VH-VL binders against Large ribosomal subunit protein uL3c (RPL3). Designs and how they scored, part 42

Target 1, 266 residues: Large ribosomal subunit protein uL3c (RPL3), of Bigelowiella natans (Pedinomonas minutissima) (Chlorarachnion sp. (q7xyp4)
Amino acid sequence: AAAARASSSALVALPGGRMIEVPHMTKDYRDVKVCSRQRKWEIREHMRDPIKMGLMGTKAGMTTYYDDEGIAHPVTVIALEAGNVVTQVKTKETDGYDAVQLAYKETRDRTIPWPERQHLRKHGNVKAMKHLKEFKIADVSEFTPGQQLKAEELFEVGDLVDVSGTSSGKGFQGSIRRWGMKRGPMSHGSKSHRQHGSIGCSATPSRVYKGLKMAGRMGNERKTVKKLPVMMVNDEEKYIVVRGSVPGKKGTIVELRPTKIVGKHC
Short names: E, the ipSAE of ESMFold2; O, the ipSAE of OpenDDE; V2, 0.75 times the mean of E and O plus 0.25 times the DockQ between their complexes.

## First folded at step 27 (VH-VL; framework fv_zigakibart)

Design c6 (from j1 with heavy chain Y105W; at its last look DockQ between E and O 0.52; V2 from the best seeds 0.00; counts 0 for: pae E 5.2 > 2)
Fold by OpenDDE, look of step 27:
Structure c6 (fold): chain C 266 residues (1-266), chain A 120 residues (1-120), chain B 107 residues (1-107)
Amino acid sequence: as target 1 above (266 residues)
Amino acid sequence: QVQLVQSGAEVKKPGASVKVSCKASGYTFTNYYMHWVRQAPGQGLEWMGYINPRTGKTKYNEKFQGKATMTSDTSASTAYMELSSLRSDDTAVYYCAREGWFYDWYFDSWGQGTTVTVSS
Amino acid sequence: DIVMTQSPSTLSASVGDRVTITCKASQSIYSWVAWYQQKPGKAPKLLISKASSLESGVPSRFSGSGSGTEFTLTISSLQPDDFATYFCQQYDKRPYTFGQGTKLEIK
């Protein structure tokens, strides 16, 4: 166990080409209860308080780390590029709902539509940002336009987060891959190994119902992976590490939101 | 306009403590981290640490851990830095500095500096 | 700690001269460099961020360049008001560190 602690590090490339070394996991990483995981961890006391605000980040990549017990953990490194600045605070009174809008990833002014540029200027004279996202939160009173959000201020090791992003496009896929349908017999003269099979009845309804799962485009849609534990937060090197995989390929933007913990279990 | 106004020069004996203030105006005090930077006579600049005025969270340069204590009063829009157990090598000009935008830890606004002289 | 080595330590120049100050980082810090101007008895003033981004209100005669480990501050045509000490700063990693400074004096 002690030997594993000293050797368990991995390198991940951040946007811009910087390589970071993610340190091995300590005992602190085990204090996270994640549903449907191999290990049941204890929920830290701080996890009982919901994370109030989320962040945007850039998926940097995945790696595997071993904890001090030699257990392997798949992790995703999420880079925190320039941004996560509050641009607008929406309230029930003004907009009908409570939310905080964040701007993320600096870009050139000319690449931003004029209305959006003016929006950013109006709200705290924020530089041109490529991404704007709203985070619905219960209490927006703590946020003001121009406020810079730091990962270390919002997340702690052991917190559970929902990570949202656009999943990788996989093109046109068959029903087996897309929907997990079973294949037909491979022997006994079968010619329907990967065929979709029946898609309905003839007389009634004499049509294919809308929404029937069939072959089609797969991926490139918004997906959320829920209840991922935060393994590391590092504002110095501008990244956050979560356990598990997140949607999208390297370089895609992801949204980290707090996970609601209800009851005794996650 | 962003202004940071620091307290006046201090002369202290070795072993004493000094508390420097930095009053901020012209911006939302709680929206920006306040940093402290030291400049010894004829020397370069040294980052000491920062405080998040909103949360009170601090981060110190290891070199100044235990030497400097950073606090803030949001009602007064004032940041404070206390130096304890002063030594002759603590003689320097101390600056409060507001962080830049985003994740950029540069300093876009500075106080005028407070000279702390430690002499026997 | 990341060491920022600034050169030269002292530079003598005349009004109208092109001046170049270099800062070398002990490791790659991408473009996370700021430049400051400091006059005697005054606080540093931010000139450039992100290695090349000119701060608002700073004259266009100032420019910054570089990435990785080598960064440069250039004054295209030196003005009387430009005689000061200049510092580079990295903000890639804590602790944030400054160069030792370059004193620009009148020749």
Scores: ipSAE 0.320, ipTM 0.748, lowest interface PAE 2.3, mean pLDDT 85
Fold by ESMFold2, look of step 27:
Structure c6 (fold): chain C 266 residues (1-266), chain A 120 residues (1-120), chain B 107 residues (1-107)
Amino acid sequence: as target 1 above (266 residues)
Amino acid sequence: QVQLVQSGAEVKKPGASVKVSCKASGYTFTNYYMHWVRQAPGQGLEWMGYINPRTGKTKYNEKFQGKATMTSDTSASTAYMELSSLRSDDTAVYYCAREGWFYDWYFDSWGQGTTVTVSS
Amino acid sequence: DIVMTQSPSTLSASVGDRVTITCKASQSIYSWVAWYQQKPGKAPKLLISKASSLESGVPSRFSGSGSGTEFTLTISSLQPDDFATYFCQQYDKRPYTFGQGTKLEIK
């Protein structure tokens, strides 16, 4: 056809094969004031909102959400697999700090070491789980071992979250890609197109400074993407949708935490 | 061991109401939604709705909206379902059923059932 | 509403037989199907979840398969204790619906 209409259903496959369609949403975005990096360091800790509990999920894929004006927004669907069960609750009295340990993604008993299985049994009699993570939060009193967390009880549409996960591996990378350094001349007889320039002064000190940006492995590291708006929370179909991209490839386990640098004092 | 123990059989006249209880034990009551399912005599099973005992939020099958009211008492680990304005077609066995672990809404534990008979 | 249609409605079989009960959904429900066994005067008992996952304590002679719109429950070698009514249930979309039931009777 000369003018084919874009009939996009924004379908994303969840673990287990279910296909979900991200609903067309009105602009319900809340403009939340977010601290600049400089402002964050200026604000005393007592003026910030208390840190709230988060969740773990699995990156299911990305798709496009269209707002009422037809503007496309990239969104990531994060699946909620079996888990998000509180195991250990740490307090200042018992452990020197307040935290909630969360278990995520049920697995078979044979796939985890005996000491870990005993830990899960001791703390809430939790089934075997593939991932354990601590969430340091302001108030642990509402959480008990064995409690299963529900996303609709923790997040609402419009909340800002920081999503952490293992970034995609990119292998060994030169200083240009890793650090954004300039290339050498391409055409004027130069053979040094991607080589690192001078590394240091030959006189004082006669060595490479610690912390100099150099070639090295890139990716396959923990990374946090901050300030992603929550677009949808659906416990019945077991997913959360955030605006933007999250670390890692499809299937990567991610941690969703409320954005720390959001508050009324920014 | 998970157990759901329901209240005993009830015989009611049309227009009356009935409140069925479901006492849970062997698990943390607030960690699982409680569902209600009915079975008319000689018929199949019909999902009525659920309650989230942690928050008190409910969702009903549209067929039972306004007919059934689901509540819970977390201190007693007990869920309740009240049927109002009873009619003869409300005669059935009513089950409470616990959702599956980890966000799956199949029913892994069932109460023994409460027979409600509506007759003139 | 997603309609779950079971066949057959009644099945006569002997101890030791292999039997198959079919459940068809009016639209794709992927793999979100559970199977239950119900004996007269008793509550249903979960046998299988997610179309094919056998529940703990359920004999291995029970198995499930299927995806999309058609699902089966198979009992490989009937035992006397298996004569009961069997239901399928979809849990993909509200309202969660059950098949009409299949009564398995001794021949």
Scores: ipSAE 0.262, ipTM 0.643, lowest interface PAE 5.2, mean pLDDT 80
ESMFold2 (binder alone), look of step 27: mean pLDDT 92; pTM 0.940

## First folded at step 28 (VH-VL; framework fv_zigakibart)

Design d1 (from j1 with heavy chain F102Y; at its last read DockQ between E and O 0.71; V2 from the best seeds 0.00; counts 0 for: pae E 4.5 > 2)
Fold by ESMFold2, fold request of step 29:
Structure d1 (fold): chain C 266 residues (1-266), chain A 120 residues (1-120), chain B 107 residues (1-107)
Amino acid sequence: as target 1 above (266 residues)
Amino acid sequence: QVQLVQSGAEVKKPGASVKVSCKASGYTFTNYYMHWVRQAPGQGLEWMGYINPRTGKTKYNEKFQGKATMTSDTSASTAYMELSSLRSDDTAVYYCAREGWYYDYYFDSWGQGTTVTVSS
Amino acid sequence: DIVMTQSPSTLSASVGDRVTITCKASQSIYSWVAWYQQKPGKAPKLLISKASSLESGVPSRFSGSGSGTEFTLTISSLQPDDFATYFCQQYDKRPYTFGQGTKLEIK
């Protein structure tokens, strides 16, 4: 029962084997109004909150958190592996736009190509890292090459983040689900019992063409899950907790970015 | 060439206060937490706490909560630790130490130590 | 608090000997152990991090091993410069604690 789970959460293993339990949390997050699509288009640039720096992490697992009312909330633990080091800082003057490049997940020198090792050396003498990702932000002046970013300095409990990553692969066999083929019949009559299932040698080639156009792979695509509340930030034990699910399976590298338009301007 | 240079030895009477400084060079001061570790005469090492120089946030070992106050001056690349209401059992060598990698709290660089002696 | 217990407290050995110092944690600390060397009147010097990762500039005769609750520092061929006190340290959970030390003396 849900009431029995209100006092604690199941353990989640971080990379490196550390086990953590998400602390009991009161339902204490910001009341944030998200912008409609039309409102986003109408907002003047100076009325938006500045785009702030994000981080990279590793999906460690999911658990349930029971609030004070006994309601189960799924949460995702995102591990902060060694990295999140600033490398290249781009400015409008040098590169035509403002951005900060992060390196994430330390690896051995021999596992990355020589040009990338020289790039890391040039930009802050950064250790070999498996992932480099650029974050376009409003103000790059606070970031220097070699700087190590800490999650507690960037995020607070209650902040909304967009989490990006590669979705789980389902392969070619997922074509029926992806293209919405469960909704049928498409025409009013009995011309097509099975839109996709018709083979190319059928009497009505248009039906086969439509089915072939809709066939494709599911998964293995970059996905962003938006507006996830940050539930916990812990630099010491190297994790962040967000409410809900994030893209990918355990071990997937994700990017956490502040939600672009939130709060008082919507 | 990371260097941590601490202030000189201090002799204090019981009830006094002392402020130990630790000047950092050879790295970006705000990129690493600064820790303080003490070693009483003939004894082992005890972790006292840390300060985040970027934000000023501190964490203390419960044993030293209320005894030690850690601060920093980012423009001078200097960390400070003040010990209040000194007692004779506060006699020790006090080290500043820089954390290792951002998510690892081993100490890859140490100051030379500051001997604080509390006696009448 | 996680208690780190070192064995032995004092170790006498000759140049060229292989020596082993053991550190036991009161609970699993995974691989989050560092080893330090301290000579009289000097600050500790980092030797090993993450149980087995040798710090830059540390001679290869030093090695570390272990996981969970038991950890070992080994010096494969003792040199005159290696006579000092050695400490283990856990950095898994606050407060970060040190072993009581192992004094390595010349026989």
Scores: ipSAE 0.355, ipTM 0.669, lowest interface PAE 4.4, mean pLDDT 79
Fold by OpenDDE, look of step 28:
Structure d1 (fold): chain C 266 residues (1-266), chain A 120 residues (1-120), chain B 107 residues (1-107)
Amino acid sequence: as target 1 above (266 residues)
Amino acid sequence: QVQLVQSGAEVKKPGASVKVSCKASGYTFTNYYMHWVRQAPGQGLEWMGYINPRTGKTKYNEKFQGKATMTSDTSASTAYMELSSLRSDDTAVYYCAREGWYYDYYFDSWGQGTTVTVSS
Amino acid sequence: DIVMTQSPSTLSASVGDRVTITCKASQSIYSWVAWYQQKPGKAPKLLISKASSLESGVPSRFSGSGSGTEFTLTISSLQPDDFATYFCQQYDKRPYTFGQGTKLEIK
């Protein structure tokens, strides 16, 4: 009898100080077929239609929820702040490619440049927003400037999404931490425990090759975590929950995009 | 200027159905959610539900689940609400109301209201 | 459901008076409150959103304040056109709910 551990409600703080209780997943989890490897998910038959559009959100934090089987799932709560409004629709005819531009996170008019303000006003009379991002999609015909996108309309539980963002900055790091290089011997008179070692040859090329892995800045790069399942979508509380970790620290902006499904197993 | 124009007053018998229309103008109809709110005589306002005119997706107040059906015609820029199995307590003024921006579920524009009277 | 308790139900005041209407939520709703003015036989008119944001075209004598569970609508100097019924609304959670209303009458 697997003692149904009373799933402690995970409280997560959203931007602005709002606290949300992430509910336990009861019914919808059963519809997510987990392949033999934890990283492979089967898409439900009714979810075979590709997600048409992505969203921007704010990483609120990570928590753990327990399913009905008592299995712990690491999840990331992504807050949906004011925004996700279509500002521009780009087409092959006008711009050479199909994409929808979204505006995200309301800000004061004075905090954005005049050209950007005019752009937002021209395209749907959108309020001043801090972030503009383009989402390339196959069919842009369903989108119009000024359109507010809702998460519940775009995403369903079990959908797979690619989450992009700027990874956490770690500062200047050594080669071991940055690149996973091995240590030198710790004994036998070794003086090269954590040193990089050789960085090249003398005669040829008589230089260090560009791109040689060395100590340096780590993080603060655009990263994408692919094929994350959507666990919860709640427009009422203004958040989306995905399984796994997403790039960045709490408060960073992330982009949710539909996963490109290639092959039989997503 | 945003305008919501509703259909005229209706008088119905108990058990009948009524369909109220709300014609929108002055904005892109499919860009805003349309909500319905009722007000019984001498009473407060009650939120009934909303429709996304673009997708046709609806959300209802549980209190009105099965009572109200919301639809839309994008070609006519018109939202509809049908009330079924009318009772005396359904007597009220029904308003269509446009949702505000950015997940702000307040109503920035209202129809003039449609009085539905249910009498034997 | 979140209950919005509005007080007073009726308020008598004179032109030029400072008037305050209060709305109490059954739980914390942060700043997700709107205020409406309704005149007899007319639809409600939005006055304030996000507890304190004055809508375009609304006179500056109207102001909103509050956060959490207590919200107030204030009219700094009552004008003849301000005699109406006022409603608060929460939009934090569905179903969206309104206060019972405050009827502002001439004293």
Scores: ipSAE 0.424, ipTM 0.783, lowest interface PAE 2.2, mean pLDDT 85
ESMFold2, look of step 28: ipSAE 0.329; ipTM 0.665
ESMFold2 (binder alone), look of step 28: mean pLDDT 93; pTM 0.948
ESMFold2, fold request of step 29: ipSAE 0.303, 0.279; ipTM 0.657, 0.647
ESMFold2 (binder alone), fold request of step 29: mean pLDDT 93, 93, 93; pTM 0.948, 0.951, 0.952
OpenDDE, fold request of step 29: ipSAE 0.402, 0.358, 0.364; ipTM 0.772, 0.760, 0.757
ESMFold2, last read: ipSAE 0.327, 0.204, 0.328; ipTM 0.653, 0.646, 0.658
ESMFold2 (binder alone), last read: mean pLDDT 93, 93, 93; pTM 0.951, 0.951, 0.951
OpenDDE, last read: ipSAE 0.332, 0.415, 0.405; ipTM 0.750, 0.779, 0.770

Design d2 (from j1 with heavy chain W101T F102W; at its last look DockQ between E and O 0.84; V2 from the best seeds 0.00; counts 0 for: pae E 9.9 > 2)
Fold by OpenDDE, look of step 28:
Structure d2 (fold): chain C 266 residues (1-266), chain A 120 residues (1-120), chain B 107 residues (1-107)
Amino acid sequence: as target 1 above (266 residues)
Amino acid sequence: QVQLVQSGAEVKKPGASVKVSCKASGYTFTNYYMHWVRQAPGQGLEWMGYINPRTGKTKYNEKFQGKATMTSDTSASTAYMELSSLRSDDTAVYYCAREGTWYDYYFDSWGQGTTVTVSS
Amino acid sequence: DIVMTQSPSTLSASVGDRVTITCKASQSIYSWVAWYQQKPGKAPKLLISKASSLESGVPSRFSGSGSGTEFTLTISSLQPDDFATYFCQQYDKRPYTFGQGTKLEIK
């Protein structure tokens, strides 16, 4: 009798100090199709549709989501702050490509440059927003400036999403940590335990090749985690829950896009 | 200027159905959710549900599930609410209301209201 | 459902008076509160959003405050045009709910 461990409700703090209780998995978990896992799941029919619109969000934190079988799933809560308003629709005719620009995270007018402020005002009288991002989509005809996008309308439980953001900065790191290089011998008189080693030859090329993996800054780069299943969408409490980790620290802005899926399986 | 103009007062018998219309003007109809709120005589306001005019998606207050059906016609910039199986307690003023901007679910614009009277 | 309890139900005041209406939520709703003014035979009019944000065209004598479970609407100096029924609304969770209303009448 697998003791149904009472799934302790995990409290997660959203931006602004709001606390949410992530509910336990409901029957909706059964509809979650996960790609690139040991379990092969069929792609839902609606996932075969053309690339849908994405959203911006704020990484609120990670927690554990327990299913009915007591299996623990690491999940990331992504808060939906004020924003995700369409500011501009770009078309092949006007701009050379199809995309929808979204504004995200409300800010004070004085913090936005005048040109940007005018841009927001021109396109649907949008309030001052801190972030502007473009989402390339197949069909932009459904979007108009000033349109407020809702997460529940764009994403369903079980959908796969690509989450993009800036990864956590780790500062200057050694070659072992940064590139996974091996250590030197720890014994036998070795003096090169964690040193990089040779960085090149003398005569040829008589230089260090560009791009040689060396110690340096690690993180603070744009990264995308692909094929994350959506576990929950809640517009009332203004968050999305995805399985797995997403780039960045708490408070980092992330972009959610529907996963590009080709074929029957991920 | 944003304007919501509702259909006229209706008097119906119990068991009948009524369809109220709300014509929107002064803004892009498909950019805002349209909500319906009722007010019984001498009572407070009750949220009934909303429709996304662009997608046709609806969400209802559980209290009005099966009672109210919300639809929209984008070509006419008009939202509709149909009440079925009318009872005396359905007597109220029904308002269409536009959702505010920025995921804020308050109502910045209201129709003038439609009085629906259910009497035997 | 979140219950919004307004107090008082009826308030008698004179022109020039400072009036305060309170709305209590059954649970914390942060600042997701709106205030409406309704005159007889008319639709509600939005006065305040986000508990304290005054809408465009609303007189500055109106103000809102509060966070969590307790919210207040204040009229600093009552004018003849202010006699109406006032409603609070929460929009933190569905279903969206309103207070029962406060009728402001002339003393």
Scores: ipSAE 0.165, ipTM 0.715, lowest interface PAE 3.4, mean pLDDT 85
Fold by ESMFold2, look of step 28:
Structure d2 (fold): chain C 266 residues (1-266), chain A 120 residues (1-120), chain B 107 residues (1-107)
Amino acid sequence: as target 1 above (266 residues)
Amino acid sequence: QVQLVQSGAEVKKPGASVKVSCKASGYTFTNYYMHWVRQAPGQGLEWMGYINPRTGKTKYNEKFQGKATMTSDTSASTAYMELSSLRSDDTAVYYCAREGTWYDYYFDSWGQGTTVTVSS
Amino acid sequence: DIVMTQSPSTLSASVGDRVTITCKASQSIYSWVAWYQQKPGKAPKLLISKASSLESGVPSRFSGSGSGTEFTLTISSLQPDDFATYFCQQYDKRPYTFGQGTKLEIK
């Protein structure tokens, strides 16, 4: 039963060691499905919606949550550490484009360069923060330097978000794993099963094209997981819960943005 | 210099309503939540709730849900708290207080307090 | 609701004394506690935030310590201006609650 499953929930540690248990939630899963090519106008309409503000957070861990129907949901807890303070507001008049810069994760003054400290003091007199990130949005008029953003003001349960972060490093990887290239023939006398094939032309251009997909380091790069439902928002206990996984390991700084692309592939 | 100036003392009869104002100066009014705290005579402090002046969103202590209504006027940099259906046990000093910007709900600036007396 | 229990409720002391006031939470609130001083007819004044962070303009004779469920406010050498009522406050979870107060009186 649902009550029995609630007693088996795992605790998740937030940064600083505080433990939380994701409480029972009423199912409030929003899903927008667009199937068939005749629905392209619905996707295009949504893409014209004004881009709304997002937040930064820290991946705290994953757990399983059981809904009222007993269905298990794998969820990621994203901690809201001290920060998400507006610093610089950019406009077309001042900077040529509209954006809001956020500062995230309070730190000691000694851990950031003097020029960055002065930047923070100049733009809203913000405490020393470890991360600064710019969010390009449609309307910056509602934001002012020094403003504390609250997750409950930006997101609701059931909203879809895109979560961006630095993926975990996987070291040097072959082209199959890194790029999903096909293997060479396994039979017919071929020795080249996992080796990279031809990398260029002999005549024109007589060089390797820039951007050719080859073996190299994998991971430790920006990645966005799209269309994750928000399962819970709790500013008091300082976390957001999203369904599914997010980029990076526990402790990775992530950026949450409202989903722009809402349709599904058919 | 952050300053919160509240409206003057009020004497009301049971069943009436009162609206207390809190005018803010010395900072950007919409950057900080405004909280309300009450203190009955000879008693401790009770947190009543807050308003986000930028959005108008409020959160109330469950004890005061339906009793207190918090609003603000951004153009006047003023927060308001209205108490309805006053009873004699609503006699108290009511403070407005500003929170900090870091998810910290301690109060670094307080109004002078408004005494509301409910008597027959 | 998180209950904040202060002890003692009344404390008599002399100028120059070292005093401590304790505050116990009904559950762990980590370090999310503030201390206030209130004189008769006046609004509370913030002394300490985050259990131990002294606010600007507060004399260094005031200090705070503790974590989890037990917190203390210490005044190392009482001055005449320190006789007042002191409150602790938790700000970990709504509703944000205060201790019942400790009245510090002249012996």
Scores: ipSAE 0.006, ipTM 0.562, lowest interface PAE 9.9, mean pLDDT 79
ESMFold2 (binder alone), look of step 28: mean pLDDT 93; pTM 0.949

